# VHH binders against Protein DOG1-like 4 (DOGL4): the designs that were tried, part 27

Target 1, 232 residues: Protein DOG1-like 4 (DOGL4), of Arabidopsis thaliana (Mouse-ear cress) (q84jc2)
Amino acid sequence: MSKMRNLVEEKFLEFYESWVIQLELYLHQLLIAHNNNTMSETELRHLISKLTTHHKAYYTAKWAAIREDVLAFFGSVWLNPLENACSWLTGWKPSMVFRMVDRLRKSRVVLVEAQVKKLEELRVKTKFDEQKIEREMERYQVAMADRKMVELARLGCHVGGESVMVVEAAVRGLSMGLEKMVKAADCVRLKTLKGILDILTPPQCVEFLAAAATFQVQLRRWGNRRHYVTHS
Key: E = the ipSAE of ESMFold2; O = the ipSAE of OpenDDE; V2 = 0.75 times the mean of E and O plus 0.25 times the DockQ between their complexes.

## First folded at step 20 (VHH; framework vhh_6qgx_2)

Design r11 (from n21 with T105S; at its last look DockQ between E and O 0.01; V2 from the best seeds 0.00; counts 0 for: pae E 18.4 > 2, placed apart)
Fold by ESMFold2, look of step 20:
Structure r11 (fold): chain B 232 residues (1-232), chain A 124 residues (1-124)
Amino acid sequence: as target 1 above (232 residues)
Amino acid sequence: QVQLVESGGGLVQAGGSLRLSCAASGFTFSSYAMAWFRRAPGKEREFVAAISRSGGSTWYTYSVKGRFTISRDHAKNTVSLQMNSLRPEDTAVYYCAARTWDSGSYFDSEYDYWGQGTRVTVSA
């Protein structure tokens, strides 16, 4: 079957289903907090902490799973434009979160000039970290192409022994490199999230987290219905 | 070069008070936001309180709000944590941390410098 899932993928999808259900419950709490004019700053900070911990738990589980099989988290890069846009190292591009912040600035959230300055500094840092990862991705893409060349030589020459050992070592090296890069990308995502929450006031954080959770729930619903594009 | 040195920990009965201090050296103190984190036995390090580099903004975890007060003294290059109404669950090693940003962070990975910690034990 073309969509066969291994045990690592199945285990993580089971975790993810539970994780998203809990995220929906937190979304309800965020919407109540947004509309409740009697909530204290302490109550808002507690809710924000719960969301932060919940997002950290996602990455903790993901990192455990990628140690077992990093390739379980890669989609086919050749399937469609939406999957190509969403294939930035097993997740969304960290800097795209600033489009959500910009939308909030235009419609719901009044930011003081000091906050705007800090958000722009964070945006620049996030893009710098992204570019660093993109340069490393290019280096690993070259190494991956070289590994394919070694594999083709193995098939064409019908050699064994040392050639098989070299190919196996090369595949292991590529897998470890991909794991490192996925963790680096996830760290940028976490640092960006934490940076935004540090800059915003607690009511603003609630607005931001509600928007982010809404988007994540909608992405799950799109995933459950599959994309409306063809497969190769 | 950079040093953060905590002091003021000890044994105290529930309901008592302690004041922790953190002496900073080897960097421009006024350029850093400061924070306290703690690690209880068998648990991960968690955020307690933070203060902006100017001292104009403070942040607290829910369980300590109203009981703990963070402050900083730019003349002495120190940050302090006044801990009142202590409870047994406040038992932990308390760490001082410094971050280059204007404000603090809830996440320990956002801090550039750390102290070695001071023990606080609150007996029932």
Scores: ipSAE 0.000, ipTM 0.132, lowest interface PAE 18.4, mean pLDDT 75
Fold by OpenDDE, look of step 20:
Structure r11 (fold): chain B 232 residues (1-232), chain A 124 residues (1-124)
Amino acid sequence: as target 1 above (232 residues)
Amino acid sequence: QVQLVESGGGLVQAGGSLRLSCAASGFTFSSYAMAWFRRAPGKEREFVAAISRSGGSTWYTYSVKGRFTISRDHAKNTVSLQMNSLRPEDTAVYYCAARTWDSGSYFDSEYDYWGQGTRVTVSA
């Protein structure tokens, strides 16, 4: 069941596996902090900072990798099918995190009116940004099937060197567009995350981050239990 | 009776190397992914490394990546941890653990069996 992987896939797989382990460590710390309520504000802020830094590290690695092969991230061999099914443009859907925010409210976390208002504004903005990206993504996807490419497809795969060049150029063009879109999506993710953390208090941030990390980790676990994936 | 028995611990100077071994018995070794954990003085037990059932996949915590290598021998029912470039912060009791499915996991509750541990001390 092992798939043939390229170098980018292999490297990122290795990175991501370690990254997830570290995330679990931080999740453990977040859960302790949330349950014990004995940590100082300074300590909580430090923990939050570690998590944010960890996420930044992920995107740093991702952006380096997508420069080499953005298409690798649309297969995402390091993710199980369940994770992939929940993926939007190679990552988590930005608007999804507001479900975690909603959980805060259900857990008796008191959000003041000003926070609620700001969160709603952020939610609207996030949704708007997602839609813009989706429209642009559609443009790139549709553009791949230009007149010439459609004709080449009709003629078959073995039509000669010139045809190969045309296809390669088209794929390069698409890849460039995809890289742009993936980065744009990631920016929305990061802005959304930052926005939420700026609105919430440190204890609320810890709870939010714990919820988000829990969901991510559990999604991976549930998927892995359903599907045996070999990374060799 | 399920047993995991660690060995290979000891005193080593910073920059040195150790090879830990865990001998498994009492269960179908090939059906379990294996892992190493460690507990430093005054700290909680933490994940170090894991290896899949087949041995084709490995997972490492950040702090040991590039320095530690986990491997397994199905013929001998053993899992090993080669530790290079050891640091004082690597000082801990190292534990072998087993779980039924292939995944690296930090959480202790995800593992079914545990060894008693072997002590590693890295001097400055």
Scores: ipSAE 0.111, ipTM 0.601, lowest interface PAE 2.8, mean pLDDT 89
ESMFold2 (binder alone), look of step 20: mean pLDDT 88; pTM 0.902

Design r12 (from n21 with W59F; at its last look DockQ between E and O 0.48; V2 from the best seeds 0.00; counts 0 for: pae E 15.4 > 2)
Fold by OpenDDE, look of step 20:
Structure r12 (fold): chain B 232 residues (1-232), chain A 124 residues (1-124)
Amino acid sequence: as target 1 above (232 residues)
Amino acid sequence: QVQLVESGGGLVQAGGSLRLSCAASGFTFSSYAMAWFRRAPGKEREFVAAISRSGGSTFYTYSVKGRFTISRDHAKNTVSLQMNSLRPEDTAVYYCAARTWDSGTYFDSEYDYWGQGTRVTVSA
């Protein structure tokens, strides 16, 4: 039942599992902080900093891995099908986090008008950036099916060495484009997160991060319960 | 009757090594992922390491990466934790745990079975 995995997949799987476990630890701390109004602002900021650092570490590792094999991230063997179904360009959809912000508003958290305005501006910007990336991604995907590749596909894969070279070149080209798009998407993710955290107060940040982490962890749990995942 | 019995704990100097073992009985060992947790004095129980059902995947908390190694023996129904380069902050009661699904998790509520623990003390 185990899929054959390449070295990049294996390494990142190990990394990601450990990373998620650490995220769960931080989630636990966030929940405590959220439920305990006795924590100082300094303590809250420290906790927020740990989370932001943790996320940065993820992207550092991811970017190193995608340089080696970006295609690994479009299979994402470390994710269950539910997680993958919710994935946009190898990660969370940036605009999704505004649902978490909306949760704050439904809670007893009071956002001042200035915060609401800034959040809306950020939402619009984020959506625009997503669309831009999607358009560019489509270009790369369509470009894969150039005239030569279409002809090769028609003739089958058992053709001469020249054909293999053409296919490899095309795949390399696509991979380069995909790497660019994945990085661009990640930048939007990071900018969006930073933007939100810059708008919110430390207590609000803690609640937001707790909500986001909870969703991520629960999504993984729900997916794992539905689908048997074997990591071997 | 489900049992997880830890052993191998003791007193060790900083920089030293210990090997913990957990013997499992009363359930289908191969159907469970295994994990180690620890509880330091005055602190909550925390995740240390986990190993998949097959043993092909291992997971660690950051603080023990590169120092601790989790392994399992299906023939003996045991899970082990090799602890190297021990530090005073590793002082804790270490617990063996089992869960049915094949992934690591920090939250102890997700585990089905627990041992009674073995004490590890690392002196400065």
Scores: ipSAE 0.232, ipTM 0.657, lowest interface PAE 2.2, mean pLDDT 89
Fold by ESMFold2, look of step 20:
Structure r12 (fold): chain B 232 residues (1-232), chain A 124 residues (1-124)
Amino acid sequence: as target 1 above (232 residues)
Amino acid sequence: QVQLVESGGGLVQAGGSLRLSCAASGFTFSSYAMAWFRRAPGKEREFVAAISRSGGSTFYTYSVKGRFTISRDHAKNTVSLQMNSLRPEDTAVYYCAARTWDSGTYFDSEYDYWGQGTRVTVSA
């Protein structure tokens, strides 16, 4: 009848909108630091710390929410359709962040050989961890097809109370498996982010964080303008 | 042509309340989402609160949620900010702003029209 959201979706929508507002504020500060070579290393490290803390707060809130309803994060109401279309296991794909690093290397960021070697090692590690998660997701899907989906298809032919309880149990089991995979993907995201920031110098970290926040903010802006534009 | 005029600023003691108002003219008011921003001394301008074109949805920065309430009156072409439980850190020049879409991001560069601001000072 009316458009409905469950409690998890409502709470996380409010959190996420506020979180993005704060990200936009930090992006402004990153752009000032990017365009102004007078900030001290201490000031740069403080700003980097604020950004890492802000991302950690996102995952803290997300992990609390997925415990209650991981499915809310697949096609999220707090993201526009463009943002949802770009997700891999409820977030950015870890290996793709290195394309952003590569683009920065072409134009604005000069890396020494030791940094390049460490970044390549991290890229390989990140891709390996990603592929491990993708293989586990595939194994989970195969196991579902061989066990639960056949049973659910059989029960779908039988209308009744027993069928509802078995379906509910199967949905809970699916949610627990997805929660584990989403958390694993998020851990790869955090390890990759930390790894990149540990390899880069503070000015380079500011460049990277500015590029990452700009991409996230622009994807949201563009998707929102298309989705919510009036004809005035 | 387009005007946004803020009023209601002033000096108030911590714990007190103020109501800011923004009178809008020169555009079709119902076609614009409205927001309040503020600039504290020595800081950049930051988002405070936003209200959708219809008035059905409101959004707040973390530090004011539960204390500030944004509202709009389509008959009077005004947007208001009720500020309760004021703190010294709320001291700033407050700006009214307008744009043509409701939600998403709240970066100051996304707003097409701005008022001149009204000063709010909260004494300890």
Scores: ipSAE 0.000, ipTM 0.240, lowest interface PAE 15.4, mean pLDDT 82
ESMFold2 (binder alone), look of step 20: mean pLDDT 87; pTM 0.892

Design r13 (from n21 with S31R W59F T105S; at its last read DockQ between E and O 0.49; V2 from the best seeds 0.00; counts 0 for: pae E 3.0 > 2)
Fold by ESMFold2, fold request of step 22:
Order: sequence, then C-alpha cells, then structure tokens
Structure r13 (fold): chain B 232 residues (1-232), chain A 124 residues (1-124)
Amino acid sequence: as target 1 above (232 residues)
Amino acid sequence: QVQLVESGGGLVQAGGSLRLSCAASGFTFSRYAMAWFRRAPGKEREFVAAISRSGGSTFYTYSVKGRFTISRDHAKNTVSLQMNSLRPEDTAVYYCAARTWDSGSYFDSEYDYWGQGTRVTVSA
C-alpha cells in the first residue's frame, strides 16, 4: 500500500537517502570543529570544501534527474510533508538563509563592518533574483492556464479526444518552463551559498555550515517523528 | 518483543574476511532501516554502515567503504555485514541497530532497537 513511484522518483530517493547520511557525517565533523580550537585554517578550509562539494553533488544529481522528470521535484517522495511544505521552487528559499546568519551574528559569530556591508549587498541581490524568478514563474503559469482554458472551451468538450491532445501539449510546455525556472532557482541557491562562504572567515563558515546542516537534519527528523507519532 | 541478535564474530588475521549476521524478530522487518555500529576498546560507539528499509540505499563510513558490504534478506529477516581486507583497527564489538524510518542515520541516537553485540578481533 505504498505510494506509486516512477523510475526517476525511485532512483533519486535512493540517492537522497545516502546523501543525507553523508551530510550527517559532515555535520558531526563540523560540530567537532566548532567545539575545538586546535584545527588549523587549512584543516577548516578542507572541511568547508567537503561541504561545498557535497552540496554541488546534490545539484549535479538533481539536474540530471530534472532533465527526465522535473515534476518529481514538486511534492517529492523523498521528503516528508513538513520538508515539502517548506520548499520554494523545489528547494530552500535563498533569502531565508540570511536569517540564519543574523541569528548566528547575535549569539556566536562576530562580523566586522566590511563583512556586514558585503552580506547586506548579497542579501539585496538575492532577494532581487528571487523576485525576478517568482514574477517569471507567475507569468509563465498564467499564460499556460489561459491557453488551456481557451483551448478547452473552444473545442466544445470536457477533456475529449482533441482536448486531451491540446492539454498534453500545454503540459509539455509547462514542464519545459518549470525545468528552466527550477535550474534558475538552484543557480541562485548556489550563488548565495558561495557568496556567503566567500564573505565569512573559515571559522565563521564552519559555524554557518553547521547551523545550516543542523536545520536540514532537524527539519527532516522533526517531520519524520511527527508523522511517526501520529500514525504509528 | 523486538529482538536483534548478532552472530558471526570471532578472531581473524589481518587481511582476512568475516561475515556478521543480525537476526531480527518481533517486528515487521521490512519497515525498518538497519545499521551496524562498532565500539573499539576505550572508544565510543561509531557508525559503520546503514541500509534503507527497501535495501535500495546503502551508506558506509569512509574507513570501511570498499571493504565492507551491508545487505539484508527480507525472507530471513536478517541483516549481514561482509567484512573483507580486515585491519587491526577494525577490532571492536559490532552492534546491529534498527530505526523506525525509511533510511538510516549516522547518529546512534536515531536508532530505536539495538543488539547485544558480537566481538570481532583482528590480529596483526
């Protein structure tokens, strides 16, 4: 009585389960580095590089999968309902990561004025890029919906033979547009991540990456435990 | 009552092989992700390998990847750990663990049921 899954969903589920365990392993290393001041700057940079490589590997796998079926990433079977509810265009919302930086700044991370200025510039650029993507998605979806409604009404039947072909063509067009917008959103995510890590010092990067990984792992854990408690 | 019973431990020379088995009873085995952890003398318990409830996803800690293979048999309700090219640093008590969820976790606090362990000693 399991949910039906296509091949793209099954393959990516297997990848993602392994990817999360690796993220947890790196989180453990980040927490050790956080609690220990004996690591050299070179060792910290190596750990940071492992995390960035791991995130890039996720997008490499994702972009291969969305070429086959972008719709699998909307309401993903490898995410629990809480994780899916927190998604913006198939992933974390870039502008929200700055709230994490703000929280760390108030408690653990001390930033110099030059860093604060650069982070604010990046925050503004990130929000601008998000808004641009949101406007483009809205325009594309409205255009597709308008075309679908007009074409279905013109054919004079509800989901009949010719109407099915027109709907199928509209869906194919939407899927191609969705893939483009998902990749654009992912590029903003990668640029934002890189930008933050370039501004922060290596110890600050460890703090940020630990917070980000903790959030992702805890969101998954909490969503799983809530589901398990209420249904088991 | 849920029970996990490990077996197959023993003494082996470096470079040798050993196969651990974990027999599960008292639950619907196919609903659990499974993992192996180990505790070396004087050290804390550490993650070794995990396998998803379906068996489709596996993960290994770096020091054992390429040498160890985790597998599960739903018909026999067992999880196995094939250990090849053993090293003295693999000497430990090995524990089987079950997680009430689809996938394993690196963190031992995520596992609900534990076996009593089986001792593996690798001599130089």
Scores: ipSAE 0.422, ipTM 0.802, lowest interface PAE 3.0, mean pLDDT 85
Fold by OpenDDE, fold request of step 22:
Parts: C-alpha cells; sequence; structure tokens
Structure r13 (fold): chain B 232 residues (1-232), chain A 124 residues (1-124)
C-alpha cells in the first residue's frame, strides 16, 4: 500500500525527475570540459551559465509549487529517504558547498590567497544567514502550539466545526511561515552559489560544479540502491 | 532471451510526425522503466524520454519536450514514442532501453537492456 500523492506532489515529481536527467546531461558536459584543457574561457563560461540557468529554473518551479502546497516539500515524495535526511529546509545546506571547495583545494585546485579570503568571508556570511533562518523557523514551529491548539489537545480529539476551524487556521499560519522560510533558504542557496562562482576562475567553476552535481547524483543513486535492495 | 525490437522509423519532412514502437520480450516488462535514446551522426547517444513502470510518470529531455510523447502498453509489452513537429536535428537512430529502477537516467550505463535501433531521417 502506497500513500496517495496529491496533485502538487505528482506534478513536481515529474518535473524534478526531468530536471535531474537534464542535470545529468550537464554533469556529463562538465566532466568532458574538466578533462579537456583546450576549451576556451568563453566556452567554459557558457557551460557555467547553462548550469546556473538550470538551477534558477528549479527554484522557479519550486516557488510556484510551494505557493500551492509548501507542506509537500517537507515530505518531498520525489526524494528518497537518504536525500531527505540530507535536506535542510527542503534543499541542500548552503554551508555544505564550502566543504566541497575545501576538498577541491586539497586535491588539484589551487586557490590564490585573495580567493581564500573571499571564500572565508562568504562562508561566515552564509553561516550567519543560515542561523537567522533557523531561528525564524523555530519561531513558526513553536507558534503552531498556540493556546487554542494546546487546549484542543488537552480536551482530546474533536471533529466539531469550531475545532476544524482552529486547526485549519493554525495550519494556514504555519504554512505561510514555512513558505517564507523556504524562500529565504533558497535565496541563501542562490547567493552562496553565485558568490562561489564569482570567486572562482572558469576552470575552477567547472570543477566545482562537476563535484556538486556528482554529489547530488550519487546521493540519489546511493539512496535508491538502499531502497530497491530492501524492497526488491 | 531478452529482446527489444524497435520499429516505425523512416524518412519524414520537417514539421512532420512519426510514431516509433518497441516490443519487449524475455523479461518481466512491468518491473522495468522504459526509455528512448537516440544517436545522431557523429554524435554520442543521448537520452530522449523515459516512462515509469506503471506508466504514470514520463520524463523528457528539454529539446523534445512538448513535441514528443512516450507511452507504454502493458498488455502488449510495448513502449511507443510519438514524435511531432520533427526537425532536421532530430535525425538519428533511435534506441529502446529498459531499466530496473523506476525512473529515467541520462546515462546509458544505467540501463540493463537495449534494442538494435530504428533510423529516423528528417529532411529540411
Amino acid sequence: as target 1 above (232 residues)
Amino acid sequence: QVQLVESGGGLVQAGGSLRLSCAASGFTFSRYAMAWFRRAPGKEREFVAAISRSGGSTFYTYSVKGRFTISRDHAKNTVSLQMNSLRPEDTAVYYCAARTWDSGSYFDSEYDYWGQGTRVTVSA
């Protein structure tokens, strides 16, 4: 028995699956570019632009969907459990990308001192923004347990009209807050990504984007393997 | 023996339509997502479209979205690709593929079975 999905979930699932496939295509191109030392800066910049545009498309679709049902993204039926476990406010943790950059630095990517400094500044800013969002998120979560809701809980389960209205109002309030927080988080993601790409050279950007895309694709694969092994 | 047999390819003018079909045998069809790939002259094989096991979800590469439609028939063990508004750049050998995972993938290495392909030529 599988849980019935709502229309928002179904539509976004189809979108996301297609989006991921396109991401895989771009990943393939990134890997080729990374291994091809003859590509011009213009060509690399074009590839980077395609990826950034692709990510923007995702958030455009996401924001349209969360307007309809933000709660769908806290279940995220289009993700496997591993992907969901690694999610922060319905997406990747912005500060995580700095760890990816660090790994690249420890390998073959050489950053100049000026780049290192800028990355550190960006990291600090990103962390600050994350914490701010987390505090606000907690506020909305706690607000769900308002006086009326607590009273209903104390009195037990009731299906009366007044009870339903109280619950619906509470859910609406929470949903509005969640939508705001999700959008804020997404903005931090986009700003962080842009910041990193502005600091890195085109070849470094390609390497970074390849690493990020690889991680995303592999995470999905790892999660799916676990799922299919258990349920095959 | 596992077999995927494509049909329906041919010559068509730009703006025209064509319907490809793939007949599957030798494996449990309902346990596999199905996909179409294509290889244009001088290019690598690329993902075109995929359909989930149940047929309830479909996935497309951006270049064909809105023009191509993938479908499947469980009773006949077939997968089809309706191609509308064809362009010269759609000229390729089209391949049918099967995957155990209930999703599509761009990477051909993710698929378990492949057909021999059917040629589609779109003239200007």
Scores: ipSAE 0.518, ipTM 0.817, lowest interface PAE 0.7, mean pLDDT 92
ESMFold2, look of step 20: ipSAE 0.007; ipTM 0.462
ESMFold2 (binder alone), look of step 20: mean pLDDT 86; pTM 0.887
OpenDDE, look of step 20: ipSAE 0.250; ipTM 0.671
ESMFold2, fold request of step 22: ipSAE 0.176, 0.379; ipTM 0.646, 0.775
ESMFold2 (binder alone), fold request of step 22: mean pLDDT 88, 88, 88; pTM 0.908, 0.908, 0.907
OpenDDE, fold request of step 22: ipSAE 0.475, 0.472; ipTM 0.799, 0.795
ESMFold2, last read: ipSAE 0.416, 0.213, 0.216; ipTM 0.796, 0.693, 0.697
ESMFold2 (binder alone), last read: mean pLDDT 89, 88, 88; pTM 0.909, 0.908, 0.908
OpenDDE, last read: ipSAE 0.496, 0.479, 0.491; ipTM 0.807, 0.798, 0.804

Design r14 (from n21 with W59F Y62W T105S; at its last read DockQ between E and O 0.43; V2 from the best seeds 0.00; counts 0 for: pae E 4.2 > 2)
Fold by ESMFold2, last read:
Order: structure tokens, then sequence, then C-alpha cells
Structure r14 (fold): chain B 232 residues (1-232), chain A 124 residues (1-124)
């Protein structure tokens, strides 16, 4: 009844578990910076750089892994069901991150009109890029389904090595198409993250990164608590 | 009843080594991620190291990485912390902790069970 894991899944599970604990440690540092108004701009930029590097390391590891097995990232073994349910093409949905920016504006972060204008421009561009990817993914899935239906019909008429070759070719085609779309989605994610951090001041970046890390950590905690016995 | 009992603390000279052990009982040991935390005199308890349920994933705070090694022994229901190249700033009470999840957490509020602690003193 245990789920079998391939080598890619096992290696990325080990990476991701360590990556999340490091994110929690950085969240602690962000919360200290959030509550400590005496940090210099140099100290804030250093902390922002650590978070940026940490996120880039995730994508570096992910892109190496999806080259070998992109399907592992659809319903990932290193995520709980809630985390998997919140995924859009193997990650957070770029346009939704602007809700976090909006909440910060309503609470503590004061943005000047020039920043608001730039953020709205980025939001529109992000949504446009998302929609383009969604349309291309839909077209690809339809094309793959059509090929699968033809190949299933042939399997009903033939038994043997030709059927195995056709199935293998279809799986390889699906993986290549999915890898391309996942990389495109990740590029939108990275552009959106960089764009937000470029628009915000260093203190505002710390606020944003703290909120983002808090959400990711809490999503993981909430999903875990739904499936485990509660202890007093 | 769940019990975590640390041992192996003591006085050691700077540059020396010490191995802490935590004996676990009252639960299925393989169901829990394990961690070590420490509290230096006058300071708050801080994360040191964690090991996943399987033992396949480990994580260390920056100040101990490369010097400390966390490990677990399924047959003996123990988690250990091998501490090498000890420094006076490693002086603390060390606690083992258990968490219901596949991996550890940096935050002590995420741990369900705690040991009583074992004292480590590193002299100059």
Amino acid sequence: as target 1 above (232 residues)
Amino acid sequence: QVQLVESGGGLVQAGGSLRLSCAASGFTFSSYAMAWFRRAPGKEREFVAAISRSGGSTFYTWSVKGRFTISRDHAKNTVSLQMNSLRPEDTAVYYCAARTWDSGSYFDSEYDYWGQGTRVTVSA
C-alpha cells in the first residue's frame, strides 16, 4: 500500500525538506527585521539577497529535476494535499501574489503613487502571460488526448511491441510538452517576484518576503494538521 | 506515556567532542521527526538540528553545520547529536524534541514532545 518513489522524487523530497526548514529560518530573520526598525539598508538588502538566492536555488533544483521527470511535480510527494491543491502548473499562481501586496497596503506598507502604477502594470502583464500559458496548455492537452484515443484504439486491435512503442512515444511527448509549460510558468513566477522586489523599497521588500514566507509555512502547517492526530 | 531522555552531557574542553543521545519510548519511534534545541544561559531556546522520520533529510543551523551530525538508530529508538570542534558558545542545555510530521521544523512550537535536557559546558 506504500507509494513507490523513483530516484528523482526521492532526491527532490530530501532537497525540499531541507529547503523548507531553511525558509523557516529565514522567516525568523524576516520577522526580527519586521519588528526591528533599527536595521540599516545594507542589512536589509543582505537579508533580501538571502531570500532571493534561496528562491533561485529552489528553481535551479526544480529545473534539473523536471528535465528528468516533470510528472513528479504534478501531485508532488514532498507536498501535503492542501499544498498540492493550491498549485497552478506546479507552483504558486503568479497573479495571486498581488493579493498579498494589496493586504500589505491596507495594513502597514505605504506605497507612493509611482509604485502603485508600476505594480498595476506588472499585475496586468503577469495576468496576460498567465492566460497565454493556460491557453497553450489547454491546446496541448487536447492534442495529447486525441493522440491517446487513436493509440488506445490501435491497442484494441494489436498486441505486442508496436503498442509499447506507441505508448512510450506518447508519454515522452507529454513529458516534453509539460516540461516546456512548467518552465514557462516558472519564468512568469521569477519575473513577477523580481518585478515586485524591484518596485518596493528594501523595508517594503522585507514586509513582502515575510508575508510570502509566512503564507507558505502556514499552508504547510495547516495541511499537515488536518491529517494528523492533535496533541496537547 | 511518551518519554524522551537525553544523556551524554558534561564538561569538555574547547576543540573537543561530545555525543548526546536521546532515548525515546512510549511511541512508534519511526513515526516522528526528531530535533535538538539548545538554551544557552540567559538566552532563549534555539534550533540546532533536525532529522526526518526516515533519516534521509537532515538540517543544521549555520553555526553548527559541518561540526555537528544528527543521526537516528531505529533498532535502539535513539536520536544522537555528535558534536565536534566544540566552542565555548556551544555551552547550553540541549533538549531533544519529537514532531508528528515527516520532517523537522525550525520553530519549537511545532514539536509535540520534549526531553528534560542535558547540560553541555565547553571550557576555554
Scores: ipSAE 0.299, ipTM 0.723, lowest interface PAE 4.2, mean pLDDT 84
Fold by OpenDDE, fold request of step 22:
Structure r14 (fold): chain B 232 residues (1-232), chain A 124 residues (1-124)
Amino acid sequence: as target 1 above (232 residues)
Amino acid sequence: QVQLVESGGGLVQAGGSLRLSCAASGFTFSSYAMAWFRRAPGKEREFVAAISRSGGSTFYTWSVKGRFTISRDHAKNTVSLQMNSLRPEDTAVYYCAARTWDSGSYFDSEYDYWGQGTRVTVSA
């Protein structure tokens, strides 16, 4: 289990670092697009599509890795402590992206009433979904302390195959639940992102995505400056 | 004086292979992550690959994944880029770069030192 976890961590670390570098590339392009009002709608849509595809690729890789070891993502050795501190169910808090939307509203971007209404509806729905996932997550966490596990804990040091089997079963149960919850959370992330992009115009999408990507990249930078991070 | 000197560039046919090398001097090589960038004619410089300080982790731009391999030799203070299955779109001047952070970055401003570059031309 330890070896598998280490392997999963190492592989995903390399993937994630590469993914972030690619994100930085797209961020650069988004910033150019944002500052260049000569780009056509087609060009903007193409850029947006690249970003969405990039995010989908992340979750594809993540879900594959989660199938092998979901617990790796609750340590997330590829993230610095600041990033981890801001993490909700192994990723960004879905409702947090609305802060990026708020930024749009405070900038040169003018949202029409219909957009504002739809965004608010989406925000409410997103928060509701988050809470639902949190409740379910708690259920799985509490379930780890079932009768057998509590008994083992009470007895203190346990030696023997039976104890190992009990713990393994408990961990498997938890892992299955965690995998489900992480996927559910990711779905909320993806739906929220899609929802926002469906509401916004292409120029607004570019600005939003730029803001989101900037925040992600900067958060990583800020965290790395505070904490020394080494890659094996 | 800090120096990064690239070598190994040249003309190669599509589908061919080429190995670039960068020799580093004038700084503590082991304290830096190393990277390769490239600049195609008429285009901006772009990130290609990076390798961690220890050499245990490598990072690539999507377009070269599976084809290019970055490596480093601490004994020789060199970083290399093995390029396989080369394509015409890989034609560029390739630059070696170093940064103190133990990771890659797309942004050239994140790197502390740069080489002068070596030209790679891939013919159709």
Scores: ipSAE 0.518, ipTM 0.819, lowest interface PAE 0.8, mean pLDDT 92
ESMFold2, look of step 20: ipSAE 0.000; ipTM 0.247
ESMFold2 (binder alone), look of step 20: mean pLDDT 88; pTM 0.903
OpenDDE, look of step 20: ipSAE 0.308; ipTM 0.702
ESMFold2, fold request of step 22: ipSAE 0.287, 0.000, 0.197; ipTM 0.715, 0.283, 0.658
ESMFold2 (binder alone), fold request of step 22: mean pLDDT 88, 88, 88; pTM 0.899, 0.898, 0.900
OpenDDE, fold request of step 22: ipSAE 0.497, 0.472; ipTM 0.809, 0.797
ESMFold2, last read: ipSAE 0.006, 0.063; ipTM 0.368, 0.592
ESMFold2 (binder alone), last read: mean pLDDT 88, 88, 88; pTM 0.898, 0.899, 0.901
OpenDDE, last read: ipSAE 0.481, 0.466, 0.515; ipTM 0.806, 0.799, 0.817

